# Designs tried in a protein design chat: VH-VL binders against NAD kinase (nadK). Part 282

Target 1, 268 residues: NAD kinase (nadK), of Syntrophomonas wolfei subsp. wolfei (q0aze0)
Amino acid sequence: MKIILVNNRFKENTEKKAQEIAGQLSALNVEVIIDNGLDEPYAGTVDFIMVLGGDGTMLRAARRYGQRAIPVLGVNMGTVGFLSNIEINELAEYLPLILREEYSLEARMMLEVAVFQQQSLLTRVFCLNELLLRSNSPRMLSFALEISGQKLEPYRGDGLIVSTTTGSTAYSLSAGGPIADPQLDAFIVTPVASHIINKRPLVVSPEREISLHLLEEREAIIGIDGQIKMDFGAENRVLIKRAPHPLLMVNLKAKPFFTSIDRSLQRQ
Short names: E, the ipSAE of ESMFold2; O, the ipSAE of OpenDDE; V2, 0.75 times the mean of E and O plus 0.25 times the DockQ between their complexes.

## First folded at step 19 (VH-VL)

Design WW12 (from TT9 with light chain N36T; framework fv_ixekizumab; at its last fold request DockQ between E and O 0.84; V2 from the best seeds 0.81)
Fold by OpenDDE, fold request of step 20:
Structure WW12 (fold): chain C 268 residues (1-268), chain A 122 residues (1-122), chain B 112 residues (1-112)
Amino acid sequence: as target 1 above (268 residues)
Amino acid sequence: QVQLVQSGAEVKKPGSSVKVSCKASGGTFKSYAIHWVRQAPGQGLEWMGGIIPILSRADYNQRFKGRVTITADESTSTAYMELSSLRSEDTAVYYCARGHTWKTSHGYFDYWGQGTLVTVSS
Amino acid sequence: DIVMTQTPLSLSVTPGQPASISCRSSQSLLRDIGLTYLHWYLQKPGQSPQLLIYFGSDRASGVPDRFSGSGSGTDFTLKISRVEAEDVGVYYCMQALQTPLTFGQGTKLEIK
């Protein structure tokens, strides 16, 4: 059996814990690879992925390994989030279940984001939460939104978020987007400070495609899961689709989404 | 509790096809593989194949030479097994079973359907 | 394919006496992490198979403690310490190390 431990090299506690867990797993004859984000993703076959940390680490793990149909377990290390399933102090208890593969799985839809310059593909990225288009200046953006070839009225505002249902409790939520059941596959299109007061977010079928481009020469950026940033100008286009494969999230412990989100919102 | 309920008995002519259904209840449908096992009269158990619903991927016993098709409908929590080009040797009780894992390998069958008798005769 | 071989194919036992069934695999069913992918099923007359023992030695829920599984590698044994009338049926071992999953021939247990 081979397991990847994903941690954050900028958080010492996760690195130490990864080494500790690696030792424990090795003692059980499990091959362990530690991925702290410094090197390229491991290319070999893997049976299981443990994410040690918070939602940010999970997002990175999803981008690196989410298309490989590998079970991914979020192990929380004292942070508040929605993507972890068990606590670090519970791992020992659930380890036998992991080894025997006695756990439930939940499929989470991911985004396929393609950025073009003219007709040339600049980059293609898969992500778990969202794509953000926003202004890189005090000026509002003017951009075109197309859904399945249908051209909507030009958007004017600070930006736009296209998120998965998983991402509905991330930046989209802060921007006024709806809370979505993560078991539902859909796009959520949430305006960021639109010139139209209370412009409503859109819930879009996962079968559709979403495209964005600027209508004026303005400075803009694209953000992916709050971790990837790239410049976006008038010569660029972005195409968003449902990723061909979902992220397989491990459910070892019952964690009712709606109870959790209600509790989390109450704390804010 | 988990239950697997299969469709009723079938009588088929040689060369025809049969499609057996298996409805699962009491658990998370996509979290576990569904397997099909048949048993000819007075004979042992034979694994036909299994499906991983969460990936919509099926694995087959190559002994059936492509005659078996296993599918799943998430909306109804139902798995299907279709066997084509039926012959007399295909007369058997067909069982669906739930694997305790999401994969088709490494698992044991913790729940079984009641079985479906398929009779192939001219 | 992994070949599973059971012995004996039939067994007649007096109530209260012990019974033993052997299962041999053509290759080791032991994984590096120490798990053995050998499972036992019982099919009572007129019923569907039911899980009896999993991973070589663990009893399924509701299975009496008179049933026990042992063995490693390629040789496995199912034992019944005191056979009862309700134990009548056909016992099957199954390997789940790799696809295709394969069963033993079955062992028919009858009461004398």
Scores: ipSAE 0.864, ipTM 0.929, lowest interface PAE 0.7, mean pLDDT 95
Fold by ESMFold2, look of step 19:
Structure WW12 (fold): chain C 268 residues (1-268), chain A 122 residues (1-122), chain B 112 residues (1-112)
Amino acid sequence: as target 1 above (268 residues)
Amino acid sequence: QVQLVQSGAEVKKPGSSVKVSCKASGGTFKSYAIHWVRQAPGQGLEWMGGIIPILSRADYNQRFKGRVTITADESTSTAYMELSSLRSEDTAVYYCARGHTWKTSHGYFDYWGQGTLVTVSS
Amino acid sequence: DIVMTQTPLSLSVTPGQPASISCRSSQSLLRDIGLTYLHWYLQKPGQSPQLLIYFGSDRASGVPDRFSGSGSGTDFTLKISRVEAEDVGVYYCMQALQTPLTFGQGTKLEIK
């Protein structure tokens, strides 16, 4: 059996815990690969992924491994977020169930983001929460949104968020978008400081194809899960689709989403 | 409780196809592989294949490759097994079963359907 | 394919007496994490199979403690310490280490 342990090297406590857990797993003849963000993602076959830390560490794990159809368990190390399932002090209790594969899964939709320069693909990335298009100057952006070939009236403002339902509690929420049940599959399109007051958030079928491009030259950026940034200009276009595979989140312990919303949001 | 309910008995002619349904209730359909096992009269159990609903991916016993198609409809929590080019030797009771895990290996079958008799005769 | 061989293929037991069923696999079903991917099922007359033992030795929910499973590697045993009338049926072992999943031929248990 082979497991990836994902931690955040910038949190000293998580690095020590990752080594301790790796030792415990090795004693059970489990092969362990530690991913602290320094090296390339492990390319070999893997049975399970443990994420040690908060939602940010889970976002990195999802971008690196979410398209490989591997169960991913969020293990909280202090601050309760939306993406952890068990606490670190409970891991020993649940380890037998993990080894026996006695757990359930929840699928979480991901975005596939393709950025082009003119006709050429520059990059393709996957994300769990959202893509952000925003101005990188004091000036507003003028940009076009197309949904499955349907051109909406031009947008003017600071930018736009295209979010999954999982991302509905992240940046999209702060920009005025709705909280969505993460078991639904949908895009949530949330304007950021729109000059055009009638541009409301949209909830869109996950089967749609979303396209964005600037209508005039401006300094803009694309943000991915709040963790990756790319320059975006008038020569660029971004296409957004449902990713081929969902993130497979492990459920070992029941986590009632609706009754815990306030607590989870408060701790962000 | 988890419950698997299969479609009713069928009588088929050689060369035709049959599609058996298996509706799951009382649990999370996506999380668990659904397996198909057949039993010819007076014979033992034979695994035909299974489906991983969360990935819409099926794995098959090579003995049936090319004749068996296993699918799932998540909206109705129903798995299907279609066996084509039927022969008299395909006369059997066909069971669906739920594995305890999401993938088609490693699973123990903790829940079984009631079985569907398929009779192939001219 | 992993071949599963059961012995005996039939067994007639006086009520109250013990019974033992052997299952042998063509290769080890033990993973180095200490788990044995061997499961046992009972098919009572006219019924679907039902899970009896999983991972070699764990009893399924509702299974009486007179049933026990043991063994490792390639040799496995199902024991019934005191056979009762309700135990009549066909017992199958199944390996789940790898696909295709394979069953033993079955052992028919009867009361004499």
Scores: ipSAE 0.762, ipTM 0.889, lowest interface PAE 1.3, mean pLDDT 91
ESMFold2 (binder alone), look of step 19: mean pLDDT 92; pTM 0.951
OpenDDE, look of step 19: ipSAE 0.857; ipTM 0.926
ESMFold2, fold request of step 20: ipSAE 0.735, 0.729, 0.730; ipTM 0.879, 0.876, 0.873
ESMFold2 (binder alone), fold request of step 20: mean pLDDT 92, 92, 92; pTM 0.950, 0.951, 0.950
OpenDDE, fold request of step 20: ipSAE 0.850, 0.861; ipTM 0.920, 0.927

Design WW13 (from TT9 with heavy chain S56D; framework fv_ixekizumab; at its last look DockQ between E and O 0.88; V2 from the best seeds 0.82)
Fold by OpenDDE, look of step 19:
Structure WW13 (fold): chain C 268 residues (1-268), chain A 122 residues (1-122), chain B 112 residues (1-112)
Amino acid sequence: as target 1 above (268 residues)
Amino acid sequence: QVQLVQSGAEVKKPGSSVKVSCKASGGTFKSYAIHWVRQAPGQGLEWMGGIIPILDRADYNQRFKGRVTITADESTSTAYMELSSLRSEDTAVYYCARGHTWKTSHGYFDYWGQGTLVTVSS
Amino acid sequence: DIVMTQTPLSLSVTPGQPASISCRSSQSLLRDIGLNYLHWYLQKPGQSPQLLIYFGSDRASGVPDRFSGSGSGTDFTLKISRVEAEDVGVYYCMQALQTPLTFGQGTKLEIK
């Protein structure tokens, strides 16, 4: 059996714990790869991915490995978040279940984000939470939103978020988006400080495609899961689709979403 | 508790196709593989294939040479097994079973359907 | 394909006496993590198969303690310490190391 431990090299406690867990797993004849984000994603086949840390670490893990149809377990290390299933102090208890593959899975839709310059693909990224288009200046953006070929009225504002239902409790929420059931597949399109006061978020079918481009020469940026940043100009366009594969999140412990969300939100 | 309920008995002619359903209840359908196992009269158990509903991917016993198609409908928590080009030797009780894992390998079958008799006769 | 071989194919046992069934695999079913992917099922007359033992030695829920599984690698044994009338049926071993999953021929247990 081979397991990837994903941690955050900028958080010493997660690094230390990853080493410790690696030792424990090795003693059980499990091959371990530690991914702290410094190197390229491990290219070999693996059976299980364990994410040590918080939501940010999970988002990175999802981008790096989410398309490989491998179970991903979030192990919380004392942070507030929505993407961890067990606590670090519970890992020993659940380790036998992991080894025997006695766990349920939850499929979480991911985004496929493609950024183009003219007709040329600049980058393609899969992400778990959201794509953000925002102004890189104090000026508002003017941009076009198209959904499955339907052109909406031009948007004016600071930006726009296209989020998964998983991402609904992330930046989209702060921008006034709805909280979505993570068992539902959908896009959430949330305006960021629209000049239209009552501009409403859109809930969009995962079967649709979403495209964005600027309508004027302005400096903007594309943000992905709050971790990737890219300059975005008038000559660029972004196409957003449902990723071809969902993230397989491990459910070792029952974690009721709706009963837990209030607690989590109160802590923020 | 988890239950697997299969469709009723079928009588088919040689060369035709049969599609058996298996509806799961009492658990999380997408989290576990669904397998199909058949048993000819007075014979042992034979694994036909399995599906991973969460990935909509099926694995097959190659001995059936492409005659088997396994599908799953998440909205109804139902798995299907279609066997084409039926032969007399395909007469058997067909069982669906739930694997304790999401994969088609490494798992044991913790729950079984009641079985579906398929009779192939001219 | 991994070939599973059971012995005997049939046995008749007096109630209260022990029974033993052997299952051999053509390849080792022991994984590096120490798990044997060998499972035992019982099919009682007129019923669907039911899980008895999994991973070689673990009893399924509701299975009496008179049932036990042992072995590792390629040789496995199912034991019934005291056979009861309700134990009548056909016992199957199954490997789940790799697809295709394969069963033994089955062992028919009858009461004398």
Scores: ipSAE 0.833, ipTM 0.908, lowest interface PAE 0.8, mean pLDDT 94
Fold by ESMFold2, look of step 19:
Structure WW13 (fold): chain C 268 residues (1-268), chain A 122 residues (1-122), chain B 112 residues (1-112)
Amino acid sequence: as target 1 above (268 residues)
Amino acid sequence: QVQLVQSGAEVKKPGSSVKVSCKASGGTFKSYAIHWVRQAPGQGLEWMGGIIPILDRADYNQRFKGRVTITADESTSTAYMELSSLRSEDTAVYYCARGHTWKTSHGYFDYWGQGTLVTVSS
Amino acid sequence: DIVMTQTPLSLSVTPGQPASISCRSSQSLLRDIGLNYLHWYLQKPGQSPQLLIYFGSDRASGVPDRFSGSGSGTDFTLKISRVEAEDVGVYYCMQALQTPLTFGQGTKLEIK
């Protein structure tokens, strides 16, 4: 059996814990590949992915491995986020179930993001939370949104977020988008600091294709999960679709979504 | 409690197709593979294939490649097996079963349907 | 494909006496983590199969402790310490290490 153990290289407490856990797994004849973000993603066949850390570490694991149809377990090492299932001190208790594959799964929709220059594909990336289009200068953007070939009235403002339901509690929420049940598949399209003429967030079927391009020459960027940044200009278009595969999140312990959000909102 | 209920018995002519349904209740349908196993009269059990609902992907025994189609409808928690180009040798009881895992390998079948007799006769 | 071979193909047992069924695979069913992907089922007359033993030795829910499974790798045994009338039927082993999943030929257990 082979497991990828994903941690955050910028937090020294996760490095020690990753090595400790790798030792425990090796004692059970489990081969462990540690992914701290420095090297290329492991390309070989694996049975399971264990993410040590918060939601940010899970986002990186999802981008690297989410299209491989491999179960991914979030293991919390501190502040509980939305994407962890068990605590680090519970791992030994659940390890027999992991080895026997006695757990359930939850599918989380991902975005497929394709950026073009003219008609040439420049890059294709996947994300779990959102794509952000925003200005990279003090000036507003003027941009066009198309949904399955249907052109909406032009947008004007700081930018636009195209989010999954999982991402509805991330940047989209701060920009005024709704909280969505992550069991739903949908796009949530949330304007960022829209002009005097306010545009409302849209909830869009996952079968749609979303296209964005600038209507004026401006310096803009595409942000992916708040962690990857790409330049975006008047010569570019971005196409957004539901990714071919969802992230397969492991459930070993029940984590009620709605009560967790309510408590988080009270702390804000 | 998990329960699998299959559609009723069918009598078919050679060259036709049959589609058997398997409705699951009492669990998270998406998390577990649904398998199809057949048993010809007086014979043993033969795995035909299974569906991985969370990926909407089926895996087939190569023995049946091109003749079997396995699908799932999550909204109704129902799996389907369709066998085409029927021959008299396809006369059998067809069972659905739920594996304990999400994929088509490694699973033990802890829940079985009641079976569906398909008779192929001219 | 992994070939599963059961012996005997039939047996007659006096009530209260033990029974033993062998299952051999053409490849090892043991993964490096120490698990054997070998499962046993009982099909009683006129019924669907039901799970008896999984991972070579674990009893399914509701299975009496007179049933036990043992073995590893390529050789597995199902034992019934004291056969009862309700144990009549056909016993199948199944490998689940890899697709296609394959069953043994079955062992028919009868009461003398």
Scores: ipSAE 0.775, ipTM 0.894, lowest interface PAE 1.2, mean pLDDT 91
ESMFold2 (binder alone), look of step 19: mean pLDDT 93; pTM 0.954

Design WW14 (from TT9 with heavy chain S56A, light chain A60D; framework fv_ixekizumab; at its last look DockQ between E and O 0.89; V2 from the best seeds 0.79)
Fold by ESMFold2, look of step 19:
Structure WW14 (fold): chain C 268 residues (1-268), chain A 122 residues (1-122), chain B 112 residues (1-112)
Amino acid sequence: as target 1 above (268 residues)
Amino acid sequence: QVQLVQSGAEVKKPGSSVKVSCKASGGTFKSYAIHWVRQAPGQGLEWMGGIIPILARADYNQRFKGRVTITADESTSTAYMELSSLRSEDTAVYYCARGHTWKTSHGYFDYWGQGTLVTVSS
Amino acid sequence: DIVMTQTPLSLSVTPGQPASISCRSSQSLLRDIGLNYLHWYLQKPGQSPQLLIYFGSDRDSGVPDRFSGSGSGTDFTLKISRVEAEDVGVYYCMQALQTPLTFGQGTKLEIK
């Protein structure tokens, strides 16, 4: 059995704990690959991914491994978030179930984001929460949104968020978007500081294709999950689709979404 | 309680196809592989294949490759097995079973359907 | 494909007496994490198969203590310490280490 153990090397407690857990797993003849963010994603076959840390570490794991159909377990090491399933002090209790593969899975939709310069693909990235288009200057953006070839009236404002339902409690929420049930598949399109009053958030079928481009030459940025940043200009466009594979989140312990919303948001 | 309820018995002519359904209740449909096992009269058990509903991906016994199609419909919690180009040797009881895990390997089958008799006769 | 071989193929037992069924695999079913991917089922007359033993030795809920599984790697044994009339049927071992999943030929248990 081979497991990837994802941690954040800039939090000393998580690095020490990752080493301890890797030792425990190796004693059970589990081969452990540590991913602390320093190296390229491990390319070989693995059975399971264990994420030690908060939602940010899970977002990185999802971007690196979410398209590979590997179960991913979030293990909380501090503040409660939306993407952890068990606490670190519970891991020993659940380890036999992990080895026996006695757990359920929850599928979480991901975005496929393709950025172009003219007709040439510059990059393709996957994300769990959202793509943000925003101004990189005091000036507002004028930009076009197309949904499956249907061109909406131009947007003016600071930017736009295209989010999954999982991302509905992240930046989209702060920008006025709705909280969505993460069991639904949908895009949530949330304007950021729109100067066009009737531009409301949209909830869009996951089968749609979303396209964005600037209508005027301005300095803009594409943000991915709040962790990747790219310059975006008048010669660029971005295409957003449902990713081919969902993130497969492991469920060992019940985490009722609706009864925990207020508590989870207060601790964010 | 988990239950698997299969469609009723079928009588088919050689060369035709049959599609057997398996409706699951009392559990999380997505999380567990659904397997198909057949048993010819007086004979043993033979694994035909299984589906991983959360991935919509099926694995097949190569013995049946090209003749069997396994699908799942999450909205109705129902798995299907379709066997084409039927021969008299395909006369058997067809069972669905739930594995304890999400993938088609490693699983023990803790719940079984009641079986569906398919008779192939000229 | 992993070949599963059961012996005997049939067994006639006086009520109250023990029974023992052997199952051999062409490859080890033991993963390095210490689990044997070998499971046992009983098919009573006119019924669907039912799980008896999983991972070589774990009893399913509701299975009486008179059933036990043992063995590791390539050799596995199912024992019934005292056969009862309700134990009549065909016993199958199954490997689940890899696809295609494969069953033994079955062992028919009868009361004499």
Scores: ipSAE 0.714, ipTM 0.869, lowest interface PAE 1.6, mean pLDDT 91
Fold by OpenDDE, look of step 19:
Structure WW14 (fold): chain C 268 residues (1-268), chain A 122 residues (1-122), chain B 112 residues (1-112)
Amino acid sequence: as target 1 above (268 residues)
Amino acid sequence: QVQLVQSGAEVKKPGSSVKVSCKASGGTFKSYAIHWVRQAPGQGLEWMGGIIPILARADYNQRFKGRVTITADESTSTAYMELSSLRSEDTAVYYCARGHTWKTSHGYFDYWGQGTLVTVSS
Amino acid sequence: DIVMTQTPLSLSVTPGQPASISCRSSQSLLRDIGLNYLHWYLQKPGQSPQLLIYFGSDRDSGVPDRFSGSGSGTDFTLKISRVEAEDVGVYYCMQALQTPLTFGQGTKLEIK
């Protein structure tokens, strides 16, 4: 059996714990690869991915490995979040179940984000939470939103978020988006500080495609999951689709979403 | 309590196709592989294939040489097994079973359907 | 394909006496993590198969303690310490190390 441990090299405690867990797993004849984000994603086949840390670490893991249809377990290390299933102190208890593959899985829709310059693809990224288009200046953006070929009225504001249902409890929520059931597949399109006061978020079918481009020469940025940043100008367009594969999140422990969400939100 | 309920008995002619359904209830359908196992009269158990519903990916016993198609409908928590080009030798009770893992390998079958008799006769 | 061989194919036992069924695999079912991917099922007359033992030695919930599984690698044994009338049926071992999943021929247990 081969397991990837994903941790955050900028958080010493997660690094230390990853080493410790690696030792424990090795003693059980499990091959371990530690991914702290410094190197390229491990290219070999693996059976299981364990994410040590918080939501940010999970998002990175999802981008790096989500396309590979491998179970991903979030192990919380004392942070507030929505993407961890068990606590670090519970790992020993659940380790036998992991080894015996006695766990359920939850499929979480991911975004396929493609950024173009003219007709040329600049980058393609899969992400778990959201794509953000925002102004890189104090000025509002003017940009076009197109959904499956339907052109909406031009948007004016600080930006726009296209989020998965998983991402609904992330930046989209802060921007006034709805909280979505993570078992539902959908896009959530949330305006960021629109000049139209009553501009509403859109819930969009995962079968649709979403396109964005600027309508004027302004400096903007594309943000992905709050971790990737890219300059975005008038010559660029972004195409957002449902990723061809969902993230397979491990459910070792029952974690009721709706009964826990209030608690989590109160802590923020 | 997890239950697998299969469709009723079928009588088919040689060369035709049969599609058996298996509806799961009382648990999470997406999280576990669904397998199909058949048993000819007075014979042992034979694994036909399995599907990972969450991925819509199926694995097959190559002994059936492409005659088997396994599908799953997550919205109804139902798995299907279609067997084409039926022969008299295909007369058997067909079972669906849930694997304790999401994979088609490594798992044991913790829950079984009641079985579906398929009779192939001219 | 992994070939599973059960012995005996039939067994007649007096109630209260022990029974033993052997299952051999054509290759080792032991994984590096120490798990044997060998499972045992019982099919009672007129019923669907039911799980008895999994991973070689773990007993399913609700299965009486008179049932036990042992073995590792290529040789496995199912034991019934005291056979009861309700134990009548056909026992199957199954390997789940790799696809295709394969069963033993089955062992028919009858009461004398």
Scores: ipSAE 0.803, ipTM 0.896, lowest interface PAE 0.8, mean pLDDT 94
ESMFold2 (binder alone), look of step 19: mean pLDDT 93; pTM 0.954

